# Ledger of designs, part 225: VH-VL binders against o27280

Target 1, 266 residues: o27280
Amino acid sequence: MDSMNVPEVLEIKRIVEESESVKTFIFSWDFRREVRPGQFVMVWDFRDEKPMSVSLIDPVRSEIGISIRRVGEFTDRVHGLSEGDLLGIRGPYGRGFELMGRDILLVGGGIGMAPLAALADEATARGMRVDALVAARTADELLFLDRLEAAGVNISTCTDDGSCGFKGFAHERLLTLEENHDMAAVCGPEPMMFQVMRILDERDVPAQLSLERYMKCAVGICGQCCLDDTGFRVCAEGPVFWSQELSRVREFGRYRRDPAGRRVPW
Key: E = the ipSAE of ESMFold2; O = the ipSAE of OpenDDE; V2 = 0.75 times the mean of E and O plus 0.25 times the DockQ between their complexes.

## First folded at step 10 (VH-VL)

Design K13 (framework fv_marstacimab)
Fold by ESMFold2-Fast, scan of step 10:
Structure K13 (fold): chain C 266 residues (1-266), chain A 118 residues (1-118), chain B 112 residues (1-112)
Amino acid sequence: as target 1 above (266 residues)
Amino acid sequence: EVQLLESGGGLVQPGGSLRLSCAASGFTFRSYSMSWVRQAPGKGLEWVSAISGSGGRTYYADSVKGRFTISRDNSKNTLYLQMNSLRAEDTAVYYCARTDWYGSFDYWGQGTMVTVSS
Amino acid sequence: QSVLTQPPSVSGAPGQRVTISCTGSSSNIGYGYDVHWYQQLPGTAPKLLIYENTNRPSGVPDRFSGSKSGTSASLAITGLQAEDEADYYCQSYDSSLSGSKVFGGGTKLTVL
């Protein structure tokens, strides 16, 4: 009924190759439909729809960017598109990040850096001090480093294999860094986010975490988007949650549930 | 624009007390951990003490633990070091330094000389 | 004994390359803590030269570079100039000392 619930067919204005497996697709956007960092859109290739986080918000150029990692049939087809080709976009959906204080920490893993890159832009535009811990399995999977540097963000990197920066996981790296932040925003694999959240809790840093659980229903009708214990629906009440909200969710970082309700480890 | 200015140094007798101050300007003081680093004449750098941005956590080198107290007044953008039971070995230039996210001392004051002598 | 070990002095001629080592242990550099480097000209306060192992602050020439491997770090200076004559200090953090920041003993660089 609302115009944002009907896919609008948009032309791909520009494609930025972020890595061998990640591309950012840039579209003209009418900012009378407000979009905030942490929100997502449904991307339709005229066969399937998938939720994708907004990674670039540029009201000056009237553009949004959507970063997509190649992981299956849908994303393979979308990666095969060129400038001038068409995609259906509807949204934005979900609760975005809230900025508070003057100093923020971003902790991103892999493609989880995409919504955090948009947040970094907003925070730096507000004059906030932004520190970003960017984590990936290998150096080639570290994303948005040049963009973060251009925005004036202080960057630390870590890779599982030690090919760039600290050798190890995000939470191990975080223990070696100073902690003077008013808030943190975290996005990446759920086990990483859980470990990072525990450290931030010990440091009394409030954190917002972006969850990608069962994001198959953009309008919140599908019960599959629910978190265990609380009944929060990721697409309706998320994807961004405060750490205090997630501290009440027994399954966060430990297990998920299949459609039969059985526990499945990450 | 970042400036750190130490004061309060001077000559003091062994067993005496002295209070150092560091006036900070050009940045959001409460957002940074601050440290005191000293250097005895002709010797190397020695970290003395650190305090978190909120003042909630303090750290001390073993050589000064129990004798020195670091504190800060974020409303006045001022760092302090209360030095008690001073010894000849405490004779040094005392630097105020700002600590960045990586744990480096990215800005230093000019230093203030503390001489402990009879 | 120093927690971080540096050679007391190094020397080189103008235009040459010099390296200054900083050797730690599993409780500091080996634990993953960053190594930072400072330049101290005679009679002045130290100045940050390298932070987070390899990064240069604005205004530091690219002929200064840092590296870290295992329990050790090094500062390399290429194209030595007379103005580089100074004391150089490495600095890290030591977990065995309950959150203590630690400095190396310092290295006096003489440009011959």
Scores: ipSAE 0.707, ipTM 0.835, lowest interface PAE 0.9, mean pLDDT 88

Design K14 (framework fv_marstacimab)
Fold by ESMFold2-Fast, scan of step 10:
Structure K14 (fold): chain C 266 residues (1-266), chain A 118 residues (1-118), chain B 112 residues (1-112)
Amino acid sequence: as target 1 above (266 residues)
Amino acid sequence: EVQLLESGGGLVQPGGSLRLSCAASGFTFRSYSMSWVRQAPGKGLEWVSAISGSGGRTYYADSVKGRFTISRDNSKNTLYLQMNSLRAEDTAVYYCARTDWYGSFDYWGQGTMVTVSS
Amino acid sequence: QSVLTQPPSVSGAPGQRVTISCTGSSSNIGSGYDVHWYQQLPGTAPKLLIYENTNRPSGVPDRFSGSKSGTSASLAITGLQAEDEADYYCQSYDSSLSGSKVFGGGTKLTVL
């Protein structure tokens, strides 16, 4: 059993600046604590704790990486840290992606490319053909292109403003690309994931989608991770779900809930 | 090393039928969409038909819909084009081509000549 | 009458730069769809020269380059050589033809 549910204080070994708003923090990791793409860890800055997806899994160098976008007080503090500083890490938590077949499609939006970058590394190591559709609002927000290219991944980009690659949304680009995949993995804004899922369902491509917004519930602190129509909990059965499961959820891609339980459209 | 080799071309009368084959080697055949592209004597390239890697989806140019059928046998690494109700306008060299993820034709066979004449 | 328009011929002397245009519309290149280029030497099958607008397959020299702007794309050949004498075709995807790949009419390059 590897569920030591106690934060280990780790030194930041290296920091990679992925963009103006995203950094990857790299730590030495003891792989007796298994970690798989799609899983997350709880990151503790000694004041607050937040869930973060693992974006690098490197058993050869004995390293993991955690990519963090600057979006609020906690992430602003973490972005202010330097190599040699300390963070508390506990986990990993959640269900990881499952790889099947020979050919995989990755569709990532913004920071959603973080868990998919780790998955790309594992898929290419297994000899799979990996095609990645990387979406963002602008060229400067496209993440991990150099890393994916170095891994031998075929890359297509799309940006809302047309500053790099296809001008438009991920689902519009997907319609112009070939469909020969045994599975897909999708991570990004829920409206993007919903549109992509519909296309993959029509193409009979099974997809796994990562719902990261409820990860804090995985440590058992709250019970609010239930999906509307299914009654199962994101933290207990996710954050990664098959498209067949999500197609039965009325909430997915349409609305979310605020703390009062009110529907908030995307 | 990727290789594509067409066969089955020849002379046929209008209204007749021919079946073209393309033998593929050097790659995982089922993982790629395959296409037929033709070129009439002295003319340009025209896309004819495509088939998904699984064979589950097929696509046809308007000029051949209802007359041509694309198929594949992944156990034999072979692509086919069944050509029925042939017309003089179908006279062309027919190329077998592998389609990459971006929709380009990254590898081509040598082509096989189909002549529809009385 | 192709959906993508190329000049029927272009010529240059050895060492010069030539460009071959591929003019589309809002339903293809103008919507951001990729342009691919093929070289066809006399009596041979076409060969992929440029894919996804600007990328070269292994073995294609860097004196061949692709670009795309607005509703048009261009293939540039610098340091023109006698062995470049061939037919060149652009290819894209047209959204109004749904799932259809379209070729330009082709351009014959003559090295003088």
Scores: ipSAE 0.753, ipTM 0.854, lowest interface PAE 0.8, mean pLDDT 88

Design K15 (framework fv_marstacimab)
Fold by ESMFold2-Fast, scan of step 10:
Structure K15 (fold): chain C 266 residues (1-266), chain A 118 residues (1-118), chain B 112 residues (1-112)
Amino acid sequence: as target 1 above (266 residues)
Amino acid sequence: EVQLLESGGGLVQPGGSLRLSCAASGFTFRSYSMSWVRQAPGKGLEWVSAISGSGGRTYYADSVKGRFTISRDNSKNTLYLQMNSLRAEDTAVYYCARTDWYGSFDYWGQGTMVTVSS
Amino acid sequence: QSVLTQPPSVSGAPGQRVTISCTGSSSNIGAGYDVHWYQQLPGTAPKLLIYENTNRPSGVPDRFSGSKSGTSASLAITGLQAEDEADYYCQSYDSSLSGSRVFGGGTKLTVL
């Protein structure tokens, strides 16, 4: 039986404080249910459930990690939990990243580094050269730098306010760095991903981009998955998309939908 | 261990031509941009030319544009610099250098001397 | 002439601190391009000393440090030793020169 659609109540084995606003919750995991970087799980606190990207995949220790940023009522409650407390986990869901070539570029913004940290582990285990551009508004929002360094990843940082690394946006920093990647994986705020995608297209680097807003669509919950008047629907194939697929989507990087279904600029 | 070995330097008269080679080993050659950097006797370093890992993009200092051509053969792990219409001002030690992701020259060859003299 | 300006020479006694400046413009350091530093001992090829403004390659002692602010960068050497006597070069990228990589004019360090 496909147990991915049935929530399993798991004990929080360990909690890692990544920053003031981000924690990683670690659970024992049965790897008969394979998990790949770029996939997500539904986290249930016995009141609400939310999609969360898997940020740690460790089949040797039989563990997964889920990194959660504090942004509202659900995440506030989850952040209040302790080791030994219980959460419902359902999944994994969605299309994960696919690795190709020998040299990979990761571009992550804020919590978008969570799925990319898991991908970095996989890529380095395969002997790939990994370069990571880690972007955030401030130094406090830069995540997983120690994990990436420990994995042997070449790191460049940028912050909007200049509090760490390059002062500016991810796409501005990317223009100052050398090319020569076989593929890229990008995850972060949609406007950042759009600008990065344009540069990678000019460099002929195929990119995979992870879009948080399509995580629920991957589990069959259709929340505003129609992206333009052509009737293009991305919900069955998210959250990871190739740059070629996103280049034809007018809403990508420009508009989102409010709860009433109206287009709102980013 | 990363190694870069230059060859092809020598004495040439003004207006002559010379081709430099750089044999690379110890790394995935196609994954790195490569550069030529020169140094005239008793003078400072001057960047001459760069080529992307695929060979799809090339760059030249204004002083050598139209005269020098950088190229690479990734199947042979070799970088080249074809120098035409040589001038006395081109007299220098020419270094082959690997360019890292940040744009630094992280490994250098030992250099090969090019002397342009009448 | 060089696009990045360094003093032609600097000197210090053993144990002292010296700094070597690298002054650029809005088309290179001021545009956000990284500054890298190289040490060239007499008769040898240059060696990477500092990359990405502040980072040291393996084997470079921590008495060498780099910094970058605005349109300029600096290399600081503390606890000067006789073996530090060498030429030092800064290097960056200049967007106004068709993707040109640029070196400073070099600074000769003399340990008195």
Scores: ipSAE 0.742, ipTM 0.855, lowest interface PAE 0.8, mean pLDDT 88

Design K16 (framework fv_marstacimab)
Fold by ESMFold2-Fast, scan of step 10:
Structure K16 (fold): chain C 266 residues (1-266), chain A 118 residues (1-118), chain B 112 residues (1-112)
Amino acid sequence: as target 1 above (266 residues)
Amino acid sequence: EVQLLESGGGLVQPGGSLRLSCAASGFTFRSYSMSWVRQAPGKGLEWVSAISGSGGRTYYADSVKGRFTISRDNSKNTLYLQMNSLRAEDTAVYYCARTDWYGSFDYWGQGTMVTVSS
Amino acid sequence: QSVLTQPPSVSGAPGQRVTISCTGSSSNIGAGYDVHWYQQLPGTAPKLLIYENTNRPSGVPDRFSGSKSGTSASLAITGLQAEDEADYYCQSYDSSLSGYKVFGGGTKLTVL
């Protein structure tokens, strides 16, 4: 089924404080509109509309969750809302992750754990073995650890400052972990995803990577529809891409574009 | 129940060859890296070799590199160690071990004795 | 050669607490790599006792515990019992070696 283009005004049923800067907003959802991990919705506060990954998909309770990091004016306003307040939601949009095999690796950085938390739920419900490498700058920025543990996911953490788990970056931790997975799903800062992709490619593990910065492309709203050297229509096929496709893109992991089209390093 | 059973050990002359086998059961064999770990009589544990679940990647301790070859047959749930150009210092009990995601050896076989002597 | 240092022996009486240290460096434990512990009873294969620094496999009693700080790790055994008499090995990963895994030299625990 196609995504819905008409926003529904939904009541915030519950708010979960994931960290000082991240909250998950829970809404009742009519699952006649199927939602899959890796998809996003447009969140409308009746002034601005922004894309947000779906981080909880619960057909049993008829609920979805949307995790939002506080990073600017829109997200500051949304974080100021309470249970019972209203938001406009339209979607879902984009292609979700595809699951294959029996064993899956998740590698998430910061808020990139949001779509991966939903994927972990689906994978465990299908009887898959899930291993999750969760990375952040500090322990306080690690997300969804209790939820992943409750789902039976094996967890490894790493923080840049060493405040929890391995001291270092996700790709450094990955080199010390066994890699016998049928597939991987990766979401986080693009430089992290690039380094992780390189290791998974060497290990012959097919990976799907979620380029959150290109969520707007999936709904046809952005100017970043073509990546360097490929000509792919990201707006039609993203935000989730296979590693084989991204390995051909010179831009991936190296630089991005500002509104003037200039290269900006990560 | 996870089980690992080694075979193929024995007495061999210096410069000779032996092939060890490890029969695995009770788990999805292809989903785990496997290792050989040895222990000389009265000495400590020494990691010898490892192989990824697919068999696509192999690792060797410097002391055995170029002489030993690790391999696996996932259709038969069997791990192998081909040992060539054996030396007296290769005398040890050789253990087959399964490696979990964190890199620990969560299940071990009972071991098979390799004695290199004239 | 082992890059992880353990005392060659420790001893204790029944009911006492003993600790076994595993001293590494900045290229292994100090870099944040996991430490795992194995128990080897006389004449038997090693058995996993602690994995990922602090976790116990099913069937391992909570009187066995692991910890990690700086460049070192420790195995603590409380309420020591005669059946704990065994060799204990720590194991980690070393980034300066081209190898896979490294073991400590082992510690013989004697229950007096």
Scores: ipSAE 0.741, ipTM 0.849, lowest interface PAE 0.8, mean pLDDT 87

Design K17 (framework fv_marstacimab; at its last look DockQ between E and O 0.66; V2 from the best seeds 0.64)
Fold by OpenDDE, look of step 11:
Structure K17 (fold): chain C 266 residues (1-266), chain A 118 residues (1-118), chain B 112 residues (1-112)
Amino acid sequence: as target 1 above (266 residues)
Amino acid sequence: EVQLLESGGGLVQPGGSLRLSCAASGFTFRSYSMSWVRQAPGKGLEWVSAISGSGGRTYYADSVKGRFTISRDNSKNTLYLQMNSLRAEDTAVYYCARTDWYGSFDYWGQGTMVTVSS
Amino acid sequence: QSVLTQPPSVSGAPGQRVTISCTGSSSNIGAGYDVHWYQQLPGTAPKLLIYENTNRPSGVPDRFSGSKSGTSASLAITGLQAEDEADYYCQSHDSSLSGSKVFGGGTKLTVL
């Protein structure tokens, strides 16, 4: 077994409360193990294991951050942890985002902003102009705004209820914004990503999108995260895909498979 | 530093044609939508035309639609405005403006004067 | 005449607060399109003053502020200075005009 696949037990250094339902857990990280925005790690709480995106990559402080949304039993347990507590982390896994061009657009919804926040840091460090459309259901669910602003990111917000920024969905807001970008990175609810991708395609903006699927092994063996027809494994060929790749994925924006392999509509 | 420099303005008779150019520098030209905005002497600002970064989308004010053509050469970092069937009311300073992500004009040239008179 | 309506002129004494209104409709400001403001000093090209309703570009003093509500927007200038004497324009987007950008008629600000 590859040493990369053995969970390393790490101490939670800090916990950042991003919102009512999202916390970022900070860990010391040995950067001899490279990690890229868009990649994920498997988080093990010694009972269960779940894939989580890396939301912070800080080589200066030798830290990574993992943002976790409280959505179920596993995440409930994790959210109950304190600084100094232990978690198992193995990875990173998957294909991360590739930066290209001078101007980049980030479109994120909810917890989807996690990998994009990490990408924003890298992009701005490279001297790229970064615009970020940050979407959420309500104002209190908007993530990483202060962090993005501090990094020099231009932010546009939208909320379903209009409690902050544009009232509406991300793709609706996007239509009101100019197409001033060399590439886009998208992450959030799949219906959102689907609509955003269509707009970006019409605008001839190359786009990368990060998909979420049920993952078990993270190493492309179990097949639980396989996409219909294409055979793409989200953990291996993804989770970041180019729009051209996703155009071949019939289920994209339509449904996903649950742990039992059943189709679950979005 | 972002710079926009208009050229091509001058005196033309009604019904005549004129081609304006805007040389851009200091930014990735192809990534930005560009616009022409004009201002008649002693009057306000009037949006004339816009073009997307790739040039695939063009937009025109009703006042110039069918007469003006906006285009761009991204290899030359240049924006153009072909003005045909010019009218006296087209007399104005024509500004080249970069359109930012929000749809605002964050950088302007100094403008070039177009005078349509018999 | 203009799609967006501004008062033709406003005036104030140094140190005072002045506001410039920009009234639109359901097809522009009311449709959710952002409002931007420009300052044009005499004999110069316009300069972006406020973008996306409330944001100031680098170099713009914080005594300039923008707001938007309903179908209208407003530019406020506090601590009025002599150098603020200029024309001010609001700008937005109008969905009824085939994706056109639209300007207000402009407001001449006189510092007394």
Scores: ipSAE 0.600, ipTM 0.845, lowest interface PAE 0.8, mean pLDDT 94
Fold by ESMFold2-Fast, scan of step 10:
Structure K17 (fold): chain C 266 residues (1-266), chain A 118 residues (1-118), chain B 112 residues (1-112)
Amino acid sequence: as target 1 above (266 residues)
Amino acid sequence: EVQLLESGGGLVQPGGSLRLSCAASGFTFRSYSMSWVRQAPGKGLEWVSAISGSGGRTYYADSVKGRFTISRDNSKNTLYLQMNSLRAEDTAVYYCARTDWYGSFDYWGQGTMVTVSS
Amino acid sequence: QSVLTQPPSVSGAPGQRVTISCTGSSSNIGAGYDVHWYQQLPGTAPKLLIYENTNRPSGVPDRFSGSKSGTSASLAITGLQAEDEADYYCQSHDSSLSGSKVFGGGTKLTVL
């Protein structure tokens, strides 16, 4: 029962078309409500409300950005909006990324680059060395490359079809790259994140992974998550989890749940 | 300005030992893997050994395994190569090199000459 | 022989284009490892010329370019100049050799 948790109706100030399927919606933001990379907001189109990661945090311009991929009815409606139109925004919510050490690895798949782009901005502003592995199915689905380059990030790309950079998956590319990171942040499809986590664990690199499906847990909508038919409970709130927390979750990277709660392989 | 300066080379008899050092400056030493690369007179480049930034992982060419030991002292920004049971075919200029994220050798020292002969 | 194969020598006249090949296998270039190129002028240490297949370090002229396809890579030098006369080495990583880095045998470029 949080009476301070009221949606603000905000005007879409600017829309950036990131790709054929992804747009970034930019809003004026009052930074008396601090926003950190890895946190999300609830986006309300006056019909439905969905969690969306914050992809731009710009205190100098007093702006935040929210990057949205077209994947269904809600996102189709939001993509149909224009500059000057209104959306309800509440938050921020959830655990953000924690930066530690001097050298950070970012591994992002598709829209998972959105929260990592915000993290890259903070890490480079702190003087960290940032290496980013950016993965997508095809070259035209690689996101934020110009923004990462402008921030001074070292970039490696991989595409499933080989249309840009390494031909293959993020974890395959990671195996060909040097280690020596104090931490990693990972966001993308869950099977990709699982494979990347295994490699980082073997390299003794602490990793933080952002899981979209746990965003509702952070705002109290789904309650405690039961990930085992023996009654095991996960008490941590997302969307960002340490790899140590996820290593003991049998479901992570192997199964998801349909609307009826049944296990479905990835 | 990145600088790598090798020392410790010289003339040694077969079966002898030498320890090479590489003094690094101008970058955060602990953040980079370091390698030794050698070149015999008039011959090509041969990778010898590598060490991770923390020193937790080491790698060796088959030609030197069991005889050479790579190590580093991050508090002193120094890379080492302990060379034991030296053979005539180990005669070469030995370069210290920094390894970037992509696995390239982006900075090299001037090299130090090791001559193994009677 | 080296696990990465280069021609031992190439030659060209000033202003011409030359290419230097680097032929690997499924355990190195074919496994997705990057190819890097080094220039070694007589009496000097090697210098990084191309990294991550196609990228030039700051200060390397646009005349130098790299490419990679399948199990092979190439270094192209356009507008050849006398000062380009040097030894050129490709370098990658080979997963079959206990995770070791590997160099090509080197190519001596002669400017006619």
Scores: ipSAE 0.777, ipTM 0.874, lowest interface PAE 0.7, mean pLDDT 88
Fold by ESMFold2, look of step 11:
Structure K17 (fold): chain C 266 residues (1-266), chain A 118 residues (1-118), chain B 112 residues (1-112)
Amino acid sequence: as target 1 above (266 residues)
Amino acid sequence: EVQLLESGGGLVQPGGSLRLSCAASGFTFRSYSMSWVRQAPGKGLEWVSAISGSGGRTYYADSVKGRFTISRDNSKNTLYLQMNSLRAEDTAVYYCARTDWYGSFDYWGQGTMVTVSS
Amino acid sequence: QSVLTQPPSVSGAPGQRVTISCTGSSSNIGAGYDVHWYQQLPGTAPKLLIYENTNRPSGVPDRFSGSKSGTSASLAITGLQAEDEADYYCQSHDSSLSGSKVFGGGTKLTVL
């Protein structure tokens, strides 16, 4: 829609505690502003503004849900809010996931399951078979399991410490599962996504991966969300990219950047 | 209701050939890997062969490799096993089985008997 | 000999608890591959009883339970009933075999 949109101030309708560190904030939403799984919004707490993935898209109830992991000062403040409190929301922004075929694989790590939960709802509503590999460091950090199960999604879990499901990383678990999928959608830590992408490419499974980058404008003007070597802007050309597009990006899976733009290892 | 119906078994001489078929219904056939699993009289289960949902990848137990060929026709919802150079050791009930995402055999046919005897 | 080792038989009285072991190796269960269990009643095809180590398909009573630890798995049956008299097989995947899927040798359960 418009460049440099102004946030709309919305009341928090409901808060769902997804884990000790993750809450989903639910708002009434006018779906004349279409929202697709994989798009993001900018959340404004009247001091700062951060990009957040949409985890619930419910046109029937006229609601969206935004899942937020507590990781710093901004998210600590937002986690301290209650139902009835206000937040500014602008968006949605970015390119969402596209569905194809009848059989979809979701691979999510940690908070990366948020946009995939929204996609699962859309896929099941279309009559697709949905298989989800849900990864986290520990069992307590596995997200959306009950919601996915209620939607009819086939779930496999993995945890780094083995407290639930397969002990190990998502790509290691993926190698032990059957490969009958028309497409995959992947979101999580970039090292995980890189390894999963390599397996899916070898299997000739079309894959879409959702990236996170530092963002400020959300419409491609300020340059804060750019990828090395390509000039892609995650807020404009992404956050969802096809695996073919990401194969052109040297930094993907190799290093990250801090808020000052410095390269740091994964 | 998921149904798997095997056919094509029978009595055959050593060195002969048979073609088994498995008609599938009640599910989206092309979405699932399929396997053949056999059970010799009075013996346990032995996995024989598998094929991916698209048909692009096939797998065989060492005991049948080079003699058996698994295939599928997704337009007819049918799984096949071409069995050549049959041996007495191939005498068994042959089951058609659907493989789920986890690698389990979640649905089985009733089986078809193959007897290799002179 | 099977890649996965099961006892050839086990028995118990009605109402008792029995367990059936499935012992593998570092190339199958120990490599992280799941263990699935099947019940085969006399004269019938096998039926999936437990998948992904511990999960019960719809219609399987909760008195059947599975577990996995290290290179071994176990099927537990509580509240034994006469109808449980059957052969039980474990199944997994073995990375060292070109055949990919492997079954245990089977365990005949006798209800006394």
Scores: ipSAE 0.655, ipTM 0.828, lowest interface PAE 1.3, mean pLDDT 89
ESMFold2 (binder alone), look of step 11: mean pLDDT 92; pTM 0.944

